# Designs tried in a protein design chat: miniprotein binders against q56419. Part 239

Target 1, 326 residues: q56419
Amino acid sequence: MEGRTLEEVQEEVFKRHGVLVPKKELEDLAKALEEAGLLLTEKVEARLKEEEEKLKRERPMRLAGLSYPEGEREARAFLEAFRASYPGEGEEARVLLMPHLEPSRVPEVYGAALAALEKTPPPERIYLVGVAHRPLKEKAAALPVPFQTPFGPALPDLPALQALDALLPFELFNTPLAFREEHSLELPLFFLKGRFPEARVLPLLVARRSPELGEALKVVLRDFPGLLVLAVDLSHVGPRFGDTPLTRTLAEEARRRDLGFLERLAEGEPEAALAFLGANPTRIDGVEVVASLLPLLRERKGKVLAHRLDLEAPTLSAVGAGTLVL

## First folded at step 18 (miniprotein)

Design i55
Fold by OpenDDE base, second read of step 19:
Structure i55 (fold): chain B 326 residues (1-326), chain A 105 residues (1-105)
Amino acid sequence: as target 1 above (326 residues)
Amino acid sequence: TEEERRFEWLFKYAREYLRNGYESGNPEILRLAIELFKEALEIAKRTGDPEREALVLWYLAAAYLDLGDKEEARKYAREALRIAEKKGIERVIAWAEQLLRELED
């Protein structure tokens, strides 16, 4: 009975907060309690509340020293190296689609994003829309606190965030713990902060398509203009992702879907881009984000700057990444 | 059954955490994935489902590879291969063999 109770608590906490508490930790907590079940849940919730309180102050770096350098000097050198990896020139962006995959896997794709940013006048604010890889209480969420980077904190645009919240039918400031480890914001933010140190940021996550978000943002952008960034990856194929090993046929299909998606976006036809994917058999990551931002993507013409299908040979799997300017 | 339900939940979210860990390089996320896979593995063993067992073992190998622990990765890949060969699970045989080849270098 106790094992079942711990499992139930783990599942419940995960569903409610988007946090997986290790079973061992739950066991330790349970041992400290005379009663299990509800009391254990309350204890876990109390601990999570403490973590939420920390996130009311700032969001610390989680991937510094892993995916990017922690030190500012080294971080700048890192940016320059990534920019150098893309031999082309960028274009001015009003909307930037870029990856959130570990940078070392697709350096030239991030380089293309940096190239675009070089041609972009410094925005007052950046609307950074990532993918929620953990459950959210609502379809979308924001965290209105400074995000730490090697270049200093990325400060939130509180007035714009408040304006957005006021226009949504749900509470925007939900599930703060989902932001704690979310790389879909942290990784692109490194590059964005490095290029635009003075820009304020609206860190947004999308878990499910929210047409309301796009409509609300369209209104907010009138009063609070800025750069819109979609931090999304493309196809995920191979055994890692529950698929067959990468073959020529599968790679061609992944590329076809990635490029077909990006090209339709570049033509200002986001609905056509979504329709083109259908059931999304190659698991393009950015579908829910694009579906949420349709009003902001319609009729915008742009250019695909880079695309890569990155192979991991040990697992015969691959991930697609791209950079698109609108 | 409750065990089947639990397995499906564990296996689903273990793979999601593995994906997130792979994409980010975050070792904490990878460790969470490993924990879920290990529990899923025990269920698969108890229920006598060799296909699920072999699959979970392969994913464990991948997770340890992502952590940079080649020794543990090899261990789980070998076990995945053993079970898969014993039961004639061709897809897992191929995946495990490939992983082992890459881990030898």
Scores: ipSAE 0.701, ipTM 0.892, lowest interface PAE 0.8, mean pLDDT 92
Fold by ESMFold2-Fast, scan of step 18:
Order: C-alpha cells, then structure tokens, then sequence
Structure i55 (fold): chain B 326 residues (1-326), chain A 105 residues (1-105)
C-alpha cells in the first residue's frame, strides 16, 4: 500500500469520480494487493476505469424490481395504476416539473405528471434535468448513452447533446460514474419513456447553479425543440434532514413554501420563486435546477396540478413533491 | 482535529446516502449509508462524544427501518435512547421514543 490512509483514498475517489467505495471494500482490496505486492490506488483507478468503459455502452437499470417492475407488461400496468391515482385532468406541458422521489410515496403526484404527458403531443426529444446526488467535476454533466428501461432503451439525442457541449465553457460529458446510481434521472425516465417511447433523451444533472447551462439550453432548444422536464423534489423537513421533529407548524410552513415556490413558477416568475424561498429553510432541492434554467422559465405561465407533503411517522420527517406544467 | 474532520465528512455523506436510499428504495445505497454511520459511530465512541454517539445510533435505526429490518432498527433505537437518557440528550430521547413507539407490535 502507498503512504495514504484508506480514508484518504475513499475521500479522493469520491471527489474525483463521484463514487463512494465502502471502507470494508478498500480494506479487503488492500489486503489482497499487499499479498500480490500491488498498489491500492492503482487497482482502485483500474476498477473505476473498467466501470467507466461499461457506461460508454449503456446505463443499466438499477431500480427495476425495486421502484418499478422489470417486465414490460408489468411496467405498463404499473404506469396505468399511477395515472389512475390522479382523478384530475392533465394539461399540455412545454415544461414539466415532476418529482424524483420513490413513486409509491406520492402516487397522485406522478399520476398528475402522467395526465399532463397524456395531453402533450409526443416530443422528438426530452431534456431531462435532474439533481446530482454525487459530486460532479463541473456544475453540470450529461451521459450520452442509451438508458435502459422496461420499455426499451431511451436513446440519447447525440446531435443535441453535442450542440449543448459546444456552447458550454466546461466539458459536458464529465463524471460518468455519477450516473451509475442516479434516481433523479432513472425514476422520472421510467414514466417519460412509458408515455413517449419514441422520444430521444438528454440526461442532464445539475450539482450547482449554472447560468451557462440555461443560456446554452435556450439556444439548443431553438434548433432541437423538445419537452423540458425538471425532475426535482420540494421541502425536506424533520430529523432525517437535520431538522426538528415534524410539527403541524413545520408541516404548514413546508406546504406554504412548496406551493409559494410552484405558484410563482406558474406565473412565469422564476426569480420571484427563488427570492420567496430566501435561505431555503425547508430545503427545497429544486433551487439549483431552477436557478440554472432561468432563461427557459421566464414568462411561461402554467398550472400546479398536484402537491403532496409525504409524512413519515417513525422519524417525524416529510418530503414535498409536486407536478407543475408550464 | 483530523478525527473531527473525518467524523463530519462521514456524517454528512452518510446522511446524504441515507436520503438517497430512502428516496430510491435502493438497498445497496442504504447498506453503504449504514457502513458510513458505523465508521462515524466508532469515532464518536473513541473521542467520547455521547451526543454524536446517540445521534449516529438513531440514524442507524432509521437506516435499518428503511431496509425493512425492524429488529435492527429497534436495537439501535433502544441503544440511542439508553445513551441519550443517561446523558440528558433530550433531542435524541424524543426521536428514539417516537421511532420505538411506531415500531411497537
């Protein structure tokens, strides 16, 4: 082993690649390498390179059999059950805000998104913008490969992705391993692919606000028109998220902040929506995505179709979810 | 100190991965969060910080609950409560009592 601790190796790999390797795995690997006279860092980098090579071909399903059914027929029935969970009518979307939270926790909210997609003409491509749950080398990233779904692979729109990359001051196709386990893309994509099986996709992750991304996307959307989807969750309150136990007052505050945010977006006032949140005390995770996409959201009027604050009694915590069409 | 920095790093990412596992339902991500919390727990014990120890034990209980392992969840929640009561850590007493109450049956 070289002169670095296992902790230093774990932290550096996470920073560089967005991959969190368990210390136990590093301990086992170091033991095996010690017997063979090899360096730990070199072996870890080699394994990560191997995983990157696999991701150059496709992004496999990770949540099939967990959050949604693996089989196509069962997946179709599952999708229709979520649509049935929403009693209202949809509305045509040019921009759709939907959650990426486990669907079973907020079925009516996903049902509202499906209702909107039902009223929307099939797009040639979907700009799917999620939230990075792992560090990215840049403020945003994309992975230009087929994403597997039970409805077949969601194919990347390579010309549109390349046009976007050319306009950005950073490499768009950075941190590919951050996409290996990313539910903010996989869960919305399941529903989007089920409703628009022929649409190509631009799978985008935002880690920190990137005004350059929004400016570039505005240009690309002119040449490559499509459906813009913001896959974001709303308030996160309670002990799970480093807060006080959920009270009626805190739940009311979370609902007020969620709805005030969404309603201002529906008026075509994204700067007002961000200003309304101030310091974001209930931790709405869509802030960085909205702040990045300002040019695409201004002066677009729409409607909030659904909102739910999902409560978890054992930890007195809650997560907000909503569906907004613009 | 380096141990304090390491605890904060582990605790931050363990909570982020717990959130990720809760949101996605992915048991692999939940098991990773558990490993990070267990490392953080060792540091809290070694540095003699009962508040951090009780807090990490409560997050371990929540993680096992998310995995569907109610017995491990009860075990960690009871240990969190025991330490919190002994040291007067009222926040964790309330959290642990609530979790245990919801797990009664």
Amino acid sequence: as target 1 above (326 residues)
Amino acid sequence: TEEERRFEWLFKYAREYLRNGYESGNPEILRLAIELFKEALEIAKRTGDPEREALVLWYLAAAYLDLGDKEEARKYAREALRIAEKKGIERVIAWAEQLLRELED
Scores: ipSAE 0.716, ipTM 0.884, lowest interface PAE 1.2, mean pLDDT 91

Design i56
Fold by ESMFold2-Fast, scan of step 18:
Structure i56 (fold): chain B 326 residues (1-326), chain A 105 residues (1-105)
Amino acid sequence: as target 1 above (326 residues)
Amino acid sequence: TEEERRFEWLFKYAREYLREGYEGGNPEILRLAIELFKEALEIAKRTGDPEREALVLWYLAAAYLDLGDKEEARKYAREALRIAEKKGIERVIAWAEQLLRELED
């Protein structure tokens, strides 16, 4: 028992490690530890340390068999089906904005991303920038290990990651556990690895706007050229996201908001894109990513290839997704 | 109060994990969200807060729907509607009625 409540242990572990352990799991551990005469907090922290040590060697697939097929042959057929769902041709990308939403919800949007990748020369490395869904010790983080995929491991670009780390005012490799369950990297990486199996990857997460990240990346990209990928979803509207129920009018407003944001990015005006969203930046999870990467997005013109607002009738909610090449 | 602080903490992170599980299609994260909503629900019941109780029950219905468990989704949506109707919580009445309509078989 150690004299602490399970609630206190749960909240303290979350604060220290960014990992939320369900109370039921803590109850089960406490019972087992009482029988063994051990302390609950020490056991939880030992388990988290073991998980962190495993993540220093590799990042395993978490969504294989769920969001994408586990086997390589089935994964290839899956990519072909997504590409086929988009009737257009792609355009070459130096910067690609693509979603990280469950692919089955917006197949044409992922198809558009695949079309762009077909027109893009194979990069030596991919700078994959996703959104942190867990607290990070710093504004941004990276995990310098192989990420497993059905197409084999996506290897880290260690020299480029070290160059980036050296230019930042904070430790880049600061929160390994935040990468354990992170679909904003895993889902785009599946598609990117399928198209560019030889490319190395810089898996980056942004939690809060970091202008220093954008400035450092601009320098690193000169010495280590590659494809920059912003893995972000657009509007989040409706009750499941703490908003009003979706109406046809509100859905059209969300579509106009998403497209206005993307079209301004396509004009090479990322500050105008951010301003266009107005006072509701929390409803687009890509805002902090775009704000961090301003130096890489200015004066770079491109094209919006696809956009969809995925409507969920049971909760009258929606998530926007788009593909933009710059 | 401490119970109000804990409710808000649980409710905030339950909704964040619900978003993550929905967006990523990850059933483990959805189950984590469900556990957090259930903890929040017990606080709302114990403190006698029908608005918070109805709201959490609706989010549980949405989470079970995302998990593919239509029976549990209907159960929680019906409970949310019952409480919301009794207490005149108009937004939850509308949300629960919509979810139940979409679950009609």
Scores: ipSAE 0.778, ipTM 0.910, lowest interface PAE 0.9, mean pLDDT 91
Fold by OpenDDE base, second read of step 19:
Order: sequence, then structure tokens, then C-alpha cells
Structure i56 (fold): chain B 326 residues (1-326), chain A 105 residues (1-105)
Amino acid sequence: as target 1 above (326 residues)
Amino acid sequence: TEEERRFEWLFKYAREYLREGYEGGNPEILRLAIELFKEALEIAKRTGDPEREALVLWYLAAAYLDLGDKEEARKYAREALRIAEKKGIERVIAWAEQLLRELED
């Protein structure tokens, strides 16, 4: 090995590609390389390149049969059940904030999103902005390929994606492997594709706040109008997230922060929403997405349709989820 | 130290993967979290840090619970509890006891 340990290679690959290669796989590769006289890094890079080449064609479902049904008929029944779980009526959305949490945990919040989509004319395209739960090479990224769903592939809007890339100071089409397992896009996309089967999609991930992204999208939206979707969760509290067990006080604080954040967004004051969170002690994951999209959220008034703080009793932990229409 | 640096990296990203697996319901992500936690555990044992050891054991128990492996979850929760009781780590005692209560049914 070029003087690097397996651990160093693992960390480097993770930082560069957003992929954790299992140590056992690295060991097997290292053994194979000792036999071949090749560098571990070269073999790892070759394998990663092969995986990237697969993602140039399509992004397959990773959560079908787990988080949602794989079959179209069952998937439609699933959508209907989620819609039924929300007793209210929706409003027309130009901007939709919805969760990316496991759907079964917060069904009525997804139901509220579906209710809003029922009142929304079918868009030509959907700008789907998720949270990167793994490192990206740049602050944001896109994957310009079909995303598989039970309702057929969600096709990319290549002209709009290209227009966006041209306005950014960095390469938008970076870190394709970060999309392979990213649920923050896959779960919302299930609901969006089910409601708007003909809409093209711009699948976007944000790892760090990018003011440039919001400014670029503002320009692109003029020529390529569509629905903007923020796929974000809210507070993460309790031992699972490195906090104390959920107490009444902690739950109240989580709700206060979640609702305070959403209400300020509903008032068209996204900077105030971010300022309200401060150091973000309850770990709202949507902060970097909102911070990136400020130009698109300013002065837009809307309504909070749903909120839930979902308890996981075994770990005394909870996650906040909400649906907001602008 | 390099071991300390490695532990912090493992422990940080193991928790992130555990969160992702929990949020997305993906067992492959949970298995990755488990791998990182297991390596972190070995470092904690070698460095003689019982608090870190007990914490990692609790997170392993949580990860196995998420995978539906109640037997392994109980094993790690019991070990977390044992170390925490021995060293007087009150927070981990409470967390481990809660997991064990939920795993008895």
C-alpha cells in the first residue's frame, strides 16, 4: 500500500465520493492487489467508477418493498391511505416543504403534502431539493438521470438542469454516488411521481448552504417554471441523536423550534426563521436547504398544514416533521 | 492521538449512518453503521475509556434493534448496562435499561 492504511483509504474515499467502503471489502481488495501489484487506491477508484457508470443510466429504487410498495397497484393504495390519514384540505403550492422521514412514522404529514398536491395544477417540472446525509464534493449536487419509482421513471429535466449548472460557480453534476442511497430524494419522489406522473424532475442535494444555488434557481425558474419542493425533516432529539432522553421540556423545545421555524417561513421571512434557530440545538436538518433557497422563499406567504414530533420509545428519541405550503 | 482521531471520526459517522438508516429504513446503511461502531468499540477497549465503550455498545444495541435482531440488541444493551453500572455512568444506565425493557416483549 502507498504507505496509507486501510482506514486512511476508507476516510479518503468517503470524503471524496461520499461512499463508505466496508473495511472487509478494502481488505479483500488489498489482498487481491498484493497479488496483482496494484495500488489499493487505484482498484477502489476503478470500482467506484464502475458504480458511477451505472448511475449514468438510472437511479434504481433502494427502498421499494421497505418504505413503500414496489408494485404500482399497491403503491397507489399506499398513496391513497396516506392521503386519507390527513383529514384536512390542502392549498395550492408554489413551494412545498415536506418531510423525508420514513413515511410510516409520520403518515399524516405526508398526507398533508398530498392534500396540497391535489390543489396544485400539474407542474411541468419539479425542483426536488433534498438533504445530503453524506459528503458532497461541492455545496450542492444534481443527478441528471431517471429515478425509478413504482409509477415508472421520474425523468430529469435536462435543459433546466443544464441552465442551472451554467449559472453556478461550481460543477453541479458532482458526487453521483451520494445519490445512490439518499432517501431524502427517494421518499418524497414516491409521492410526487404518484401525483404528477408526467412532471420532469430536477433532483438536487444540498450538503452546505449555497447562496449561489438560490440565486441561480431564481433565474432558472423564470425560464423553466415549476414546483419547488424542499424535502427536509425538523428536530432530532434524544439519545439516538446524542441528546438526553425525551422529556416534556425537551419535546416542548423541539416543537417550539419546529413550529417557530415553519411559521416564520409561512410569513415569508426565511432569514428570521434561520435566526430563530440560532445554533440549532435541536438539530433541524433543513437549515442548509433553507439557507440556500432564501431568494425563493422571501416574501412568500403560506400555511403550515401539519406538524408531528414522532417518538421512538425504545431509544427515548424523537424526530420532527412538517408540511408547509407557500 | 491518531487512535483518538479515528475514534471520533468513526463515532461521528456511525451515528449519522444510524440516523439515515433509521430515517430511511435501509438495512444496508444500518450494517455500515454497525461496522463503524464495532471498530470504534475496539478502539475504546484498547484505550481504556469505559464511557466511550458503554456509549458505543448502546448505539450498537439500537442499530441491531433497527435491523430487527433482538438477540444481538439485548446482548449489546446488557453489556452497555454492565459497564455503565460498574463505572457509574448514569445516563447510559438509564438508556440501556430502557432498551432492555423494550426488548423483553
Scores: ipSAE 0.633, ipTM 0.870, lowest interface PAE 1.0, mean pLDDT 91

Design i57
Fold by ESMFold2-Fast, scan of step 18:
Structure i57 (fold): chain B 326 residues (1-326), chain A 105 residues (1-105)
Amino acid sequence: as target 1 above (326 residues)
Amino acid sequence: TEEERRFEWLFKYAREYLREGYENGNPEILRLAIELFKEALEIAKRTGDPEREALVLWYLAAAYLDLGDKEEARKYAREALRIAEKKGIERVIAWAEQLLRELED
């Protein structure tokens, strides 16, 4: 009706708002709006604005009943089962690298993270840094609202978030809609809130390498000390991710790549870790996170607690996951 | 062309959403990926590109597998294999045979 195709509306909405509206939904809306004499683009933008306003109040659970139990009792038992899947003891963490992959695929890796959290004094706040799966208006973003979990809401650390915002050359709270469907924050947060129920959080997303974020965080952490958590997955290999089918040799290469990356981080050499991977950012999910946080990772020595390649035999593909304490 | 541009856009984001759905198990995200792949499939058919058609069919099989729908996964994998065999698309032949082996054999 507006002289544009539904395809053009879908692509333009995605470009402007980072939300991919199903074409079928656009077809249904167009038919209903034509009967009422209303404009499709205006209606879609109004709906997105309403959703954005809701996100200014709180971030609801999206994966409850799917990746973790909705009820608190069941969620607690689930968390303890993951801890039990890791036979080792943890190490105290000042910085924790953990996955955001579906927990049931790598239970002992999450168990290792839980073990580290058991050895870590309860932080006043957690800087939770994930990977943006939606476009951001800037290289990084945060959402300063309570995030719902089965253990109650994880409250934002507003003073620390405001201090961070003041130090950045861009508006930190720039893309609320990007947080609506963001598992790189939601899945780690489930485990972090279960272990540190009183800690406030700074939920941060990185879309592109932002050295200014790392520089600003170094300043903020001095004034607002807390636990830094990098929620990143490792190698993505095989046909599912555009590569050749996994062989024993390619799987060993992926494990070596993951472990070489993690061990260099454990030696306090994050630039060496990035160089070891080579220049291909698609080989490891979250390379942009590590590259953004270099000032926070240098000269911090630690230990790799766990690493696994989750192999999917039907597609001969795999995703690496690990737990590192610094 | 416009259709080639639309195919590339759909294929890129379908794969990104498929990866996301694999990582978080969210059936809504997986169904969105499937919708994008199905539109890309129709473009590949209309433009007469059997390599793109076979490749998209294989990704549809993987998406349905992630949804837990083994029968739809087999259906799409068999169709990917059929087209790949007729056109000699070696990589998709190997990928489809592997997926079918794990589902049937």
Scores: ipSAE 0.751, ipTM 0.897, lowest interface PAE 1.1, mean pLDDT 90
Fold by OpenDDE base, second read of step 19:
Structure i57 (fold): chain B 326 residues (1-326), chain A 105 residues (1-105)
Amino acid sequence: as target 1 above (326 residues)
Amino acid sequence: TEEERRFEWLFKYAREYLREGYENGNPEILRLAIELFKEALEIAKRTGDPEREALVLWYLAAAYLDLGDKEEARKYAREALRIAEKKGIERVIAWAEQLLRELED
């Protein structure tokens, strides 16, 4: 076939849009085409464009009824239960590091985040920085649309987003389809919207470290003050993630790295936190986010409120989660 | 080779989707991971790489576990174990055995 293979098309679409089109769907499309490859790509691109057009209006909930309740009443009860799972008191946050892992796995860590939010005056806006688990066209991206939650839509701060875009050397509003399924924003946003229903949101994703993002945000935060939230997980260890089964030694190493990372952040030394991880052998998720936000984390002292290394027994794997206030 | 490159791409992103699906429990993401793993599996079979084959089979088992399909998970875990034992792949033996123990309860 003089044209690109279905696999090449799939790979290209994934790289470009952060979307995996099922091979079966590509095959069905190919059968309908007289010519494969370029024509198939064009049709796929057309469909993806339609999906992008939908995302220009709103980002619907994807995990409602799965990770959290869809109904507002049930969602409020859910928040209360999570808050109750953390026995401590929070502290006022200017910067909040919290997980994006499935809430049921680390309830007390989310509870600690809620405790911190209770001590935090309602911000005008929330800078929510998540991890891109899919490729982005640029190092970072934003989606300037309402995000649906059980508590109503989280509305974007368009002026602040525009100000940020203007200061970046790349187009901030890229790869909208990468936001469609991204849980690193959706899960934290549930808790944030539940606590601060009137706050506007800047939903940001980081795929690769962008020093430019941190510098730009530093300027934007001066004119558009708000709460900065880093939605990141910590270590990922065990067979599920390519390691040996969780042992005492591996768990201790994961905890050491997680806590060492968080503590250095709590001391206002984000560069030291990154240096401490080195090659990041336990695969701390938040490295690229922290590396991008260095200017905002420097010299800010805070407190680690919670940490958990959550074991999945069937795969002998574990994921670290933490809550940090600055 | 092109097949090797394709395998590495599939296996990489299948694991990323599996990770995402594990973190949020989204069955659609898990299904995508499964699709990529299945294609990777076919490549591993064609190229005659039993280590890659055994690994992919274990990850398929994990993905089906995440979907709540214990039957398919057991099937793939058993096949992973079989190949791993036949070829002396100690790592995959241990992983498959553990997964099977948890799936029998």
Scores: ipSAE 0.486, ipTM 0.818, lowest interface PAE 1.3, mean pLDDT 90

Design i58
Fold by ESMFold2-Fast, scan of step 18:
Structure i58 (fold): chain B 326 residues (1-326), chain A 105 residues (1-105)
Amino acid sequence: as target 1 above (326 residues)
Amino acid sequence: TEEERRFEWLFKYAREYLREGYESGSPEILRLAIELFKEALEIAKRTGDPEREALVLWYLAAAYLDLGDKEEARKYAREALRIAEKKGIERVIAWAEQLLRELED
């Protein structure tokens, strides 16, 4: 009966049983089923609450066997293959910008990130900042639980997360369900955990600009030093992203936009990087993360190690990805 | 109208989940996008809007392609093309022809 009109139910009952049930009686029956606690909504809400309770204990892998191998040995070989895809040398990173796009689409870009991590001393903790793909109750959020990986669980840095929470004007540990399906944390974390198996992690999501987050992180990093990782993708062009079909001109514009953004960040000028994008309409999802972390990016010079505009021919669309070391 | 508001709401979030599913490769997120596109499709059909109908059918084709279901992708792309050709919706004709051409291989 769910999803059917009362008129359809009335007609079907008449056809099968020769009894015409008044619509008012059908309405009363529907209300009686609701009052008995048999509402579809209650069942859905119960399932969501159960999932939230599971997330209070750990964050399981969601993309294992899909975007990366689930076995440790296979995962290690996978990492080595990605490193081998980048022919250059890395540089030491205090801040690393890397993509969160499906790795198989931009292997050289992830390889460049791995090269940078090879030159970076093992940090005690990693501040992993991704982009929320679900609504958050606040501008940013964190989930203070172990995140499973093929290399073992990435353990949360609870003291650093608590210090961060104390400095923010909102509750940091909001919206646990937003972390259930979040590739902007899971995919970079696979690479980071493989390289730095002993590092603890602060898994952070940004939904909207939070200058308060950047200011708080600046304070926390002084007392809890670590590697800052911005897991962001660059240009999104084409019909699948609500834009016009990719042409050679649009692809060139996207590459120019991505590189101009990254190069300004590499000069330690994040406001200039944002202004460069703001002069034109853009679908770069890293904007909110960079805008939130300005105090951590100013006056840090670095180098763009890799950039790729990955083309998807069936829909004439593309996503930009890059690796930047600061 | 309320149906127009509901169409725009569904279409907006379906596209956001399609982007998430494409970026992550998550079948669960792609299926969520598909269900939202199917609800939007029902509204487009009821309101008799062939441009919206053809557009949603094309996004369903893209979503099924991302799931690796080439047969469903072809089915939806062909239907999008059929409606777009009948109504002269040039944008969707071009998009559907491109998708179908890539599915030949």
Scores: ipSAE 0.801, ipTM 0.917, lowest interface PAE 0.9, mean pLDDT 87
Fold by OpenDDE base, second read of step 19:
Structure i58 (fold): chain B 326 residues (1-326), chain A 105 residues (1-105)
Amino acid sequence: as target 1 above (326 residues)
Amino acid sequence: TEEERRFEWLFKYAREYLREGYESGSPEILRLAIELFKEALEIAKRTGDPEREALVLWYLAAAYLDLGDKEEARKYAREALRIAEKKGIERVIAWAEQLLRELED
């Protein structure tokens, strides 16, 4: 490729900001420029900066009306239906592992999470740790702004976020645009806000394992106690994810790995849980989150409340989801 | 080659966006995945790699299925099947056939 192409700019912006700018938009921008490449990048960066400035005020809902109802009344009915889908009773949680998959795919797993929340005294704050599906500038990030929900805004705990930032060797408040579309926070937050409307939230994303994050959070939790939530999915198997079609053998392996992972966590042995997965051939989503939070998971015993391997028949693929209380 | 590098990048992140779109149900994210897959497809065509072409076509079909566009999904699944059959790519044949069966209902 001669010179800096639109594709190179797109790739660079994605790597730097975790945002994919549509090629058509880049083309339109390029037409307005005498010089492409660097000037185009600068223009794109200026536009992205404007979007970042919006995110300094609030994070709007992106999946309202799609994955969950936008209206509060309908949203409450939605919560009740999901709770009803799980026939069991929950347990008090100090740590909750729950999915971030589209709720309709695994309703009883979210129901189990709601059941656990019913047995949990209202926390002052929730540490919500999701998975970054986009590149971050650092291993982890936070967005210290209100997150919109049908139940009103989930307000950030700024003092606790600042305390966390002060203990990390990197800037915690990085890559704000990575939060704009990130469902791993938005979907769990719907359920959490619905159950605990007064709780403040620390929205955190993990892109790569950060032992520093777990150690820092351990310290912060002493001064700023709260509920820790790991919003993670489990195995991803089948053609959608680069595997062969789901077979009995593949499904059994996925379940074995999911349950083996969760059970070891339930026993208070997070290092054993990670070791059990090895190379993670079934692509359990929560590995980097768990690896980052080891200090908070050690020696905590709990219970697996629910697990599902959800089949998508058209693509012969499946995703694992689970609910764990510690 | 630079084209090979570009293809690998596109194909990698297209699948990641497809995953994110599938998991969240976000049509916007799915459209981004589709854009990357379409560019990857053009590279695969130019480089003459039928296996990559067939794979990308199948993923495009899956993405359009996720968007609820069964017509476009069928189109890409059929093309995936055609290329896969022509070149003897057994895995893609099976995947495309399955997808087409589900799209007939």
Scores: ipSAE 0.523, ipTM 0.820, lowest interface PAE 1.1, mean pLDDT 90

